# Designs tried in a protein design chat: VHH binders against FAS1 domain-containing protein YDR262W. Part 1

Every score and structure here is a prediction.

Target 1, 246 residues: FAS1 domain-containing protein YDR262W, of Saccharomyces cerevisiae (q12331)
Amino acid sequence: KNVVNLITFKDSNGKLHKRLAPEEIPPRLHNSQVNSYPLGYKGMRDFSRPAVNLDDILGTQQRKQQEFLAELSPLSLESKLSLVNEVQIFASYVRNDVETYNKVSDPNEDLIIIAPTNRAVSQLTLKPWQFPNNIDKLESDGATEKELDTAIQENISKFVRSHIVVYNDDKNSYKKVSPGCTLLQSIDFTESKKSDSETGGDILLKKEGEVYYVASSRDEKFHAVESIENGSNGVILMVDFTLVGP
Below, numbering starts at 1 at the first letter of every chain, in headers, positions and changes, except where a header shows other numbers; Kabat numbers aren't used for antibody chains.
F is the ipSAE of ESMFold2-Fast. E and O are both the ipSAE of ESMFold2, at different seeds. Each is the mean of both directions, binder to target and target to binder. V2 is 0.75 times the mean of E and O plus 0.25 times the DockQ between their complexes.
Where letters were taken out, [cut] stands.
The coordinates of atoms that the task and the answers printed are left out; those that the model quotes come from them. Centres of patches stay.

## First folded at step 1 (VHH)

Design a1 (framework vhh_7xy4_2)
Fold by ESMFold2-Fast, scan of step 1:
Structure a1 (fold): chain B 246 residues (1-246), chain A 120 residues (1-120)
Amino acid sequence: as target 1 above (246 residues)
Amino acid sequence: QLQLVESGGGLVQPGGSLRLSCAASGFTFSTYAMAWVRQPHGKGLEYIATISSGGGSTYYSDSVKGRFTISRDNAKNTLYLQMNSLKPEDTAMYYCAKDLYSGYEPFDYKGQGTQVTVSS
């Protein structure tokens, strides 16, 4: 018989929790030949430079010693998401949103993906498909199966799209709020027509010293970027938090 | 004593179907979201499906979407997994889990499992 490998930890309130050992999470990434191919390769693209230049977005020109260095690769963001074990749960949600998955697979896009770790997603009190539409309440109120399916898909799409930015060189795609700090617009923000709002965006990106940080514009609580992965059609910033929650 | 008892596994040929059952006791089944997870021999755990406490909301991993259906009968304290179009890669020990947040973690509890083997 096989048993799951669970670890026990105490939160700040002394409550015991159990979770899977991180190394056991992404079995579907084993032996995938498709993930070895550069699906987003753009021909003669210069891979000596990242597809998305974070320092240009931030207006920083400091190229001294870096704590986090971007890894350059001809692999697409689709391939990179499939290969990063720590973001497999988020990657699975991306695959469930067809329109967003098509953008992640598109060699003509330049995307910034703020990818929450398996830990960050697992710590949510509700799963990404359960908010912001209250699925249990809709069910209790007599919603049809089709209405529930629609609400669930809207939840998934909002979660995924709230973590992805379409990058371009147009200043309308980002707003500098201070030296080394820029306000970005997620796909969700853009599609909701919140571009007409006074906030101008929903994601904050900054650089302090050698470290990149990300925050939701809602709470401005910055979290360090744990790793950076460059793909042929954008960049993945791995973070241990989610930009939206219940 | 909280217990989850899985059944319905077995040997099946590719393209076949199986229906797994999980009998729950020792807690108020109708108030908890439930999940099915699987673990192939010598490999990590894979989330398969989650169902809300009332049964109207479900979520599936990409590997099983369109082939598997999770359901529950709160009157019988039973969770089900209908598995259609089975493939050799579906071979695994299948576990019923009481799920607080996510199909991967945290698990409040899981059963002892039922083996599914898909081969000729």
Scores: ipSAE 0.000, ipTM 0.177, lowest interface PAE 16.9, mean pLDDT 72

Design a10 (framework vhh_7xy4_2; at its last look DockQ between E and O 0.02; V2 from the best seeds 0.00; counts 0 for: pae O 21.0 > 2, placed apart)
Fold by ESMFold2 at other seeds, look of step 2:
Structure a10 (fold): chain B 246 residues (1-246), chain A 124 residues (1-124)
Amino acid sequence: as target 1 above (246 residues)
Amino acid sequence: QLQLVESGGGLVQPGGSLRLSCAASGFTFRNYAMAWVRQPHGKGLEYIATISGSGDSTYYSDSVKGRFTISRDNAKNTLYLQMNSLKPEDTAMYYCAVDTRYLFGDYPTSLDYKGQGTQVTVSS
């Protein structure tokens, strides 16, 4: 059963417009000739690089679970994200942001994806395309249809990028706060950052016992990670909440 | 001023055929990818087919692949959907759509339309 989600808005003339939400838009194909070429990012990952290990990021010693999951699932994060039904709404938003999708597909980009469940996204009082830019206010202020579409796309991209961390071995993507608690920087935080005076990040990752927890650094309300999906170029942490909302 | 007007719907028996048309105006038709979407009663919109501005590239959802053919006539500013081997599951309101943000694309990523759509009903 194919169900579509429709975005509805009015232009400055009062005309009602409808468009498909990102989850209903057909997958955007990358250049198939590039994907078939032997040269480019399709080349080999440096196999001497260790897999992303959450215990190393947290400074804890419980590596066995992460190594076991990595051993069992050699698929890329792009493959994993496309296959996990519980996060397909979020996955559709990721595919709508070409820059982010390219990172998910790149074997030389290591990522931590904090993927909200379909339930978490559905419980939002506004859809990800409706905030933080106030689409209703822009419409009432006389924004053109192109300006509205741009603002909607910006909302979608910021939602996606607030849930994804580009990890690298030189620790530019995170700072340990204490044993078992680490501050991470989402792509959106990194792109929006103007000064280090506040220093740190927008995402807290914590381990308590054998359970991982995630919170926004602004409210510090921790939620348990419900599932971890390991891929060849990173990890997906499934959570039943969103890191940003209306 | 952008207008999309769907037509050609109707009642048809299972296994039958129908051809939908979409008359477009208010934009340079040949530069934009187009899509057909459908909405079964009481459900959300379902993407079914897309076609590039030139007509050289098409994509179909799995539910219609092999039965439906999307095409366009850029001289007449008209989009078509040929529907063969129709099933009761194909019963829906059908809309054509365009994404004006992307020139020379291979499929739309957002869809605008102004029509009421055209009803297709498949029943014995």
Scores: ipSAE 0.000, ipTM 0.126, lowest interface PAE 21.0, mean pLDDT 74
Fold by ESMFold2-Fast, scan of step 1:
Structure a10 (fold): chain B 246 residues (1-246), chain A 124 residues (1-124)
Amino acid sequence: as target 1 above (246 residues)
Amino acid sequence: QLQLVESGGGLVQPGGSLRLSCAASGFTFRNYAMAWVRQPHGKGLEYIATISGSGDSTYYSDSVKGRFTISRDNAKNTLYLQMNSLKPEDTAMYYCAVDTRYLFGDYPTSLDYKGQGTQVTVSS
């Protein structure tokens, strides 16, 4: 065989880089100490309150009017993704999209990451770098190496960005669908829209009792959030499904 | 599973009218924007009209504005296209389509699904 798939990504200066495509089961070695924070970071954000307030978005309340909050952490979302064993395949895809990776490691961002488990990603009929652009067909049709690299990078970016929401403190910016249920816009949605007034969204978030649920707009099937990890610059919701698929 | 079934096509003389129907199933009909598209024989796919899930927003291609009306009956899960003042250039296979990627959008951004279609022929 010996066909090594390199994927192309660009940095903030627009320079193209190549690296190995993510494996279905990434290496278990972690070096979170050196790359946990971007260059010039002055220290940790004040974590006296969560960076993202899910209950504020949802307008939900408990039976006793008590709100459920994820445990606060001074670690960044990038560090948290690196430490959560169950989402390492997704984390490797995040690292392959330089612009999104920089955003995830930025202490000034506030993000909601809906992170699919290794199980969820491995059960897809195609790997995330193989859709929606059909790489095998492009190759058989005579696409150049540059065209294949571009299509693979587009696939990775769409997959990663479809699972990340930029949080806004103004809860009136979020569309209430029903009591305790709110429609969210992923980064992929916001980058694909034609105007700032474009309506709609691609992620549903709801709360029933003390359990959060997420659904893709594609099928409206809710899946329970298995765990919540609070980082200094956002929150990670771990789910056993992917928001986009082949 | 998601299904769309078009009907109502046929042969009509120039200046005539037809009403097309699309029966939808397998998704929450009222939550998704829908479209009518057409494909003339040997030519590419052409966008005709879209309607929001609520029915409050409609958009038309310049070729059909003022002649065609898109509408929907959310209680019956049915999409309609009223076609008036038909021209020979309107001869095509007509398809309904839905984009389930986005909820409560005003128009579909991709047309990932279409049914078998219904043939409209405008000729004397």
Scores: ipSAE 0.296, ipTM 0.690, lowest interface PAE 4.1, mean pLDDT 81
Fold by ESMFold2, look of step 2:
Structure a10 (fold): chain B 246 residues (1-246), chain A 124 residues (1-124)
Amino acid sequence: as target 1 above (246 residues)
Amino acid sequence: QLQLVESGGGLVQPGGSLRLSCAASGFTFRNYAMAWVRQPHGKGLEYIATISGSGDSTYYSDSVKGRFTISRDNAKNTLYLQMNSLKPEDTAMYYCAVDTRYLFGDYPTSLDYKGQGTQVTVSS
């Protein structure tokens, strides 16, 4: 029973577009709470599942304090992402990608979100909706409105999915390279793979001292994680760069 | 209050050159990507060049690539467009703008953050 809504947005040229909205609970204007969702809708997380722990992923000595704080967090990553002011541009792109938004909202997922700051996104010379598909060229070549909207959605989805890792207990989402340095697979990487076997990755995570660092595996240029937000279904690592760009 | 003031337009023969300037004030100029946008008479806006806040990265549309050069001077809060090998097709009103195209939904567009423009006319 998926509910599909269209929303209107205005691009940089003043052109209006319609897009599919994320799945959501319909608004209840002055309705009572008689229509709750008791039948297993996005409810309580399976308590037996351990929280995501960065030190386990890195193979370094753990801090019990981080695990304890993550287990105490009642808020999902969807809620946390909406509250972190400095990543609101990225958060809005996540909401545009329905499949990813559903994962971010799901208490039974475990995610690592590498969230670029508003400053990092705003400094890109091409914005996430403009690459890798060249939207201006498609328009000048006579692409239909539907074709343009599809290409824009593909650009946004690739950008979003390049910044999010789905962690699993079988350790298929990451591979330790050395003590304190681990190669991760973004959603985009896993969706682009030719086989289901474990292969490389597109994101490097390391810890030096008490500071975590992230890099694209392409350039191996490490950037410090500016802050960490723990949620019930994963963790947000705030960074002042983007993992993919024009 | 954000303000952008373009200058340097004029009438020029085909094959000629012009240099446009844009004076910026009311915001931290070095923190924002900037763009040059043109509007030929009776047509929509065309983004022709973009430059990162630091000036390290640039992008050009295919219609101007190799002929136009965007640059900035962050000490003077000024954006530039050097236009060489001008063609009649380059005739347009030219605007500088803060590149806010990363905004999605109800946020202001780059059209809300452009100057008043400077006319460039290239006649045979």
Scores: ipSAE 0.000, ipTM 0.267, lowest interface PAE 13.7, mean pLDDT 75
ESMFold2 (binder alone), look of step 2: mean pLDDT 81; pTM 0.818

Design a11 (framework vhh_7xy4_2)
Fold by ESMFold2-Fast, scan of step 1:
Structure a11 (fold): chain B 246 residues (1-246), chain A 124 residues (1-124)
Amino acid sequence: as target 1 above (246 residues)
Amino acid sequence: QLQLVESGGGLVQPGGSLRLSCAASGFTFSSYWMAWVRQPHGKGLEYIATISSDSSYTYYSDSVKGRFTISRDNAKNTLYLQMNSLKPEDTAMYYCARSLTTYYEGSDYGMDVKGQGTQVTVSS
């Protein structure tokens, strides 16, 4: 019958990782509303739209001229994720969530991707597809293959979407929690129907000196952003932790 | 409780064939993707083949593609690996494994349960 291909890569520490190629993902692991797999950035950014500006989100004033002259990469976030060796595990999960992959490839989106390093993901006690739905418990309770695939897909989507913020160019839409610190809403938070406050959020972003920090609003434990990669449709903030975990 | 028991390994000459079996118990076998992996003496685990719960999808590593065939019998709770045109480099301990998804990370290849193994030795 149908043959499925795996992609193999090594991280900077020589560890072997494997995943399905996006075009080879079985239908049971797809979002059934989307049946296409973009292979790259489609077109150019509409430069009449405001670019992601972290300082604007934080309400901080620029003091240096080079901070004022923000540079946009001609490469999309999809291309940038493919080029950053340190986040390839996370990038693989992004490519296997078809709706999120389409959004990351869309020139009309402006995204902030908080990308955990390979080290951060590999330190988790459970893999991203194993939480928050308890797959072992569902199995022991007699869940069908379709029910397990659905729960696993939900776990993957929640993990990926918990790390991505849709940029809003109206800076007053963001909740300032302290000077230089702003509460953001991930895609997962905005899609949640748990009747959360419209002013809430799940990600904290702050700036101290010239270093950006990110924390989950759940524990408020800040981690420094190790690098920032600019794409044409957003930014990637590389961090040494995951915003959600087991 | 939950067990995977491999069998069918042995000594075979180059160019020969073997059929491996894996008997599953303690879980709903027909609901899971299953895999075969191998470990040569003193080396790391190598992925060989995967099969979906209903057999609609199969995957093979490039080293065995065209020579090995993975299959399953859900009525018997049994996973099979038909190995043809065996080569000395196929010598390894072979394990069957249960997988909850087609996603794999690290050297565990997405396995959540792995059996005790069956030794395959290809030598004249």
Scores: ipSAE 0.000, ipTM 0.129, lowest interface PAE 16.2, mean pLDDT 73

Design a12 (framework vhh_7xy4_2)
Fold by ESMFold2-Fast, scan of step 1:
Structure a12 (fold): chain B 246 residues (1-246), chain A 124 residues (1-124)
Amino acid sequence: as target 1 above (246 residues)
Amino acid sequence: QLQLVESGGGLVQPGGSLRLSCAASGFTFSEYAMAWVRQPHGKGLEYIATISRGGGSTYYSDSVKGRFTISRDNAKNTLYLQMNSLKPEDTAMYYCAAETVYLSPYDTSGFDYKGQGTQVTVSS
């Protein structure tokens, strides 16, 4: 039986490279916060702050004889992402975006993470680092390794940030559009705003019966949420699709 | 545990054809890009062809372009290589390989194989 380490290969045209990184691993993008807010910080949540509650966001919470009890996990979203086998590909992309990973590790954040399954990510015709910047075309056009690394990092950040919502009531990070349906703003949408007055969103969340559904606002094609994991600083909604693609 | 079993090799005359098959098990076949690689006697591994997860994109080495066709059947967990216009230089042990790292350029992306391969011999 033959057992061999991973191989590296190239198309003769130079159009497809399976390994695009320089001989050394390209450095991750760094922001000014990484020096003041350590990556992987796992402090305790301030429980005096309101927790993310999907039913409150949707306005669908039922009042019964006794109030609905929501429980928070002591584990951060970073720890939860590391433990959920079904989203490990997405989790690894989160780790590659320093600023977003710092938010996922921050106990003072409240996040909604729409986490695509390993199956959903692997079914994409291009890997998340290959779009929306066309890496093969950039290589064909003679881009330098530094230019390719920058474009790849931009692709990774856009993919990750398109799947994460910062729950922030002060900035109206969500807007009810109909009964049981709310429009949310991803980090990518918020960062792409041309002004602070820009409204709208890119993610739709709704509830029908006891099942939650998520859609891209682009096509409004809803997919059922397969599971929900509560962390100390937010919630993970596992879905069988990606919100952005090639 | 990932297993790949190659078959379909044999002895053919120059200009002949063969169809190689690779039966995959131990992983979700439809979630991985697949490749064919070969090793001529006494030489290193040579890349032949790659196919994307859904089969929509294919890539070939210059030495086989226009002669070989890679395809897959995700319902049967099987990878194929149709080899036409075979030449003596195509003589090699042929292996199928699965892309085992599918994350980013910061990770090693490549292929791993664990099968015995299937021998192709082209001789006059």
Scores: ipSAE 0.000, ipTM 0.114, lowest interface PAE 15.3, mean pLDDT 71

Design a13 (framework vhh_7xy4_2)
Fold by ESMFold2-Fast, scan of step 1:
Structure a13 (fold): chain B 246 residues (1-246), chain A 124 residues (1-124)
Amino acid sequence: as target 1 above (246 residues)
Amino acid sequence: QLQLVESGGGLVQPGGSLRLSCAASGFTFSNYYMAWVRQPHGKGLEYIATITGSGGSTYYSDSVKGRFTISRDNAKNTLYLQMNSLKPEDTAMYYCTRGYEVRTDYGFQYEDYKGQGTQVTVSS
């Protein structure tokens, strides 16, 4: 297989890191995949639209400071993702998903991005492009380059879209489960379960004290939001876990 | 402590040349694939070129093949991009990136760190 394997090393602080294996001569790159990064509009936000406010969604006490800070940020979520080094692996996957990248660079969108850290992504037993379609099996079964490309792109799209919530004023978008806890729908959920009569959501967001937590169907555990970055078209919640996995 | 610092951008006439540099620190430079990506104003990121840790293998997007050359000096922890026959369409912010995962047979590359960028403007 033409996969570049990661090796592990320990830094001066005792942390384990994964890096690319030593030099190899791989097959020819497929240009349409490499240069197909979507072209998004990066104009100014329509400030007549209210900024994403997590406390409004949760029904908790609003932080006027957070509203003010979010409104003052001139940078789009795409720019913010590009600047947050802790989520660069996820940001790279976002750039390779046309629909999601166009949304995060669009000032007329309002998004909640739940961004897994480099650590969270690198600790997965399979990489995001390897699930849920089993790429190794497809390759072993003699799948064509086009079939492998399609399956890999489907895996990438599902992974990134499972981490993005489109904020809107639809009354059915936000189902309060309990005080300070609300059920949200990822883009992936809305695409796959639009006709489901039991449609509610695939992400739980809650607030306890001043800390936000998220949970997913993957492990049904709440994980703390480690930091929040405000962009002109939404917010980024950084977490040390992935909402979907192998 | 990990840093990538790009330099060498500027204003150049169509058909001109520029050489970009990226100074790396805080990691063992020779152990990583390195790449250049660019972002035109108001548009998404575009992959440009990748080089293996030893410098023995290089990969290019079709839009720059034959015009740009990626290289590295592992003794100086520096990545380079030689840009020849520049076109207005090459106008962009250029970023140096450290590779996390490369799937060259599928044309995908993922990075775990990106520098601050250097602006290249190609106009009369």
Scores: ipSAE 0.000, ipTM 0.333, lowest interface PAE 11.6, mean pLDDT 74

Design a2 (framework vhh_7xy4_2)
Fold by ESMFold2-Fast, scan of step 1:
Structure a2 (fold): chain B 246 residues (1-246), chain A 123 residues (1-123)
Amino acid sequence: as target 1 above (246 residues)
Amino acid sequence: QLQLVESGGGLVQPGGSLRLSCAASGFTFSNYAMAWVRQPHGKGLEYIATISGSGGYTYYSDSVKGRFTISRDNAKNTLYLQMNSLKPEDTAMYYCARGPYYDSSGYYEFDYKGQGTQVTVSS
């Protein structure tokens, strides 16, 4: 019953391939089928589409792997953030920003989440809810509880949104800085820009050899992406640093 | 040149454990899903497990679910199979395979496999 049939065939270029017989193709996980095409289809994202292709962003297309990752990435970014132990502090901040949380649970979004590790967040001199609004100073200056809560929520939203990029399938939408290096705009950057004519970005993504790197455009100090987790509505790039700090 | 080199097989008693490794070279390892398949002497290939390029998604055949764990280290270009609670029925040549991958035509395929490593579970 568990004997798999690998079949050999020639493609259009005459190359020989081996594949699982159709009945032996690994099935999608149950929870992905509830929200995925074709089982959950009605105006939802076609799950067979690559959600995000990092090599398209970098100006070099590697579609076969990305198509496989999209097909075998049945869990949403919301579910993936919940399962990655190394980013749980960041994940908790995402859950506390209702609008951003709704984006990471939306199957029609395509997101790149640059998720700082628990270590990276813990090494900050101020917690994410403490900057850039100076909460201690606002409190000492007599701010009301409502004003403090608002400032804290603004800090959390800015921190979270500074680490999330809305992916665009049109790779020409991204500014190529150098070969293999592209400038991206976080949600925070796009919200802060005053005109659609404003250009630029706050995140640099590059690939050298087989390793992806991320930097803040402010300092251009690149840090290696430690792991990549694909979800049905985007990717998580785990890094041991934060894109914004005190 | 593209190479997949399996290691870690051997003779083990029922209920024992083994960890198989596959060293990959000659391609961008993190851009490919990888699989373990096995072939008992005189029988066909049996699918064991698949792992996505990122390592975020795994799939297992029912015969090994709960006993075997597939994993990868993309920094070392290495694929692993942790085999626990081994049974005589697990005796086979174990192969590391590149794929399955989903191409733009909608096909899943393996386009390369290694030379294999023998696992023998004796009573």
Scores: ipSAE 0.000, ipTM 0.118, lowest interface PAE 15.8, mean pLDDT 72

Design a3 (framework vhh_7xy4_2)
Fold by ESMFold2-Fast, scan of step 1:
Structure a3 (fold): chain B 246 residues (1-246), chain A 123 residues (1-123)
Amino acid sequence: as target 1 above (246 residues)
Amino acid sequence: QLQLVESGGGLVQPGGSLRLSCAASGFTFSDYAMAWVRQPHGKGLEYIATITSGGSYTYYSDSVKGRFTISRDNAKNTLYLQMNSLKPEDTAMYYCATDRLEYGLSEDDFDVKGQGTQVTVSS
């Protein structure tokens, strides 16, 4: 089992090539939050800051703050993603998107990561780096290596960011679409300025009994969350499907 | 254990056609992209074609574009290669293999597990 190379492209003969992603991630300032720590600092979470609370988002029975915080890990989402074998393909794509990887590594972020399993990614008819930009067509149309790299990186960023939600501690900021069901906005949705109307979103989260379910708002096909991993700066919800596809 | 069995090769005249099959077992066939590669006698492996896990997208080397068609039947755990307008330079041992979705397939990284099926194009 080899270490996954994060970027792939194909040549004019249809042969697939691997290309190493940059090893270093540059430090970046986060626009919505003032960081008291440099990026990459291994400090503990500020426990005075609200933690991700799925039940609060859903308007279901609220857990006591102390009970909820007891589920947090001292390990960041970056560390947790590296340890969960079932999501390593997705984790490799996260590592290839510098801006998102900075958020996942940031102890002052609070994220909900909807992580598709290796199986879910493997069942796609195209690899995540191949859509929505049609890399095969761009190459056959004479795109340069730099243009192909840019299109591939845009595909990777869209795929990754479509699976990550920045948590807001004000539960009233989320649109409740039915009892126990709430509409969320991925980073990709937010960046694409697709919220032309008041309460748009691209991810549905619901709870029935003790089980959480996730769906794309496009098809409303709910899938059970298979496992939940708590990190110091958010939560990982493991699912058997991808929120975006070809 | 993962097992791939190629069949359908034979002797054919230039301009003729052959259909190759690959029977897969020991893994969830529908979870993997699949590839055909070939090896002419005394030469290295040459990439021919890839089909994605669901069968919706295909890739071909320039040497076979417009002549070969890769397809799959996930219900039968079988991969196919339809070969038309065969040329003497298509003479090779043909192998099927899984393609890693997180990686690209290359001639240097291709893991050939089966015995292959021989295609000879000669008059």
Scores: ipSAE 0.000, ipTM 0.110, lowest interface PAE 16.7, mean pLDDT 73

Design a4 (framework vhh_7xy4_2)
Fold by ESMFold2-Fast, scan of step 1:
Structure a4 (fold): chain B 246 residues (1-246), chain A 123 residues (1-123)
Amino acid sequence: as target 1 above (246 residues)
Amino acid sequence: QLQLVESGGGLVQPGGSLRLSCAASGFTFSRYAMAWVRQPHGKGLEYIATISSSGDYTYYSDSVKGRFTISRDNAKNTLYLQMNSLKPEDTAMYYCAKWDYGSGTYLNPEDYKGQGTQVTVSS
């Protein structure tokens, strides 16, 4: 089949733009391509607000160290995603979901981003824009370009939003599954469920010794967090797997 | 087809002990957290205990903490509940359930298929 390699996003002025899927961007040009995305002014974080603290969520030790590190790192999650070479494919998908990218750029948000590495995204049997809507089938069934673009946008939004959690500094808002293990809700989960979605979740976070682990709640296959990057409006947990797949 | 078969219930005196078993089939048991819940006659369902997929982590209802122990044998696809220091208020039908993190409940209507096992604590 002829490859569909364009994805659509809406800028801050409501105009639709098209570009190549992130995996089609050569590595040497990757950062320059994503940095050209038009966004409005993001402002700056109010540092008097509580920083994201994973140990508080889990009820473990070392809470003050995370708070100190967050205060020392004035760069936003937007800037951090742009600078972490290992997650650039994921970062490009974030930029192509305008609503989510605006949230990542918002100093009034506090986010936990579970960022799959370039390796993790590249090893998927289907690219993120190809699932869960079956783009090949829609095209074969005679879908219009607008219908294909809508399905691709829905796929990208679901993929990206399934990897981002909105932090709440009320520890009691998190469901403790077991000691050192807590259930989290991605943005995709909260948007897909009714208002009483407070009790459920799609992501498991745990700590064993000094290592953090993440799993999809669907299969409980825990993967070690390879690195943590603190931003002014949240944290990035780098993992070598994707929370959703084909 | 998912199937859960509970056993081990019976009649015991207060202060006695019972060990319940739940044999699971039709899904990859070792991948999912499991729970024990109970329903006393004429009352609603009450959560008792949960255990992680690995068995490393457990949670208990305050009413049974220190008296009951949940465990699992992933090689045998079997969940257990050791009940010690039984009280009359422990009298109930006991069910095992596959924990559904997506719904945030210990009883998923789509996954729970157990018939239960009756525990009666009476002098």
Scores: ipSAE 0.000, ipTM 0.144, lowest interface PAE 17.2, mean pLDDT 74

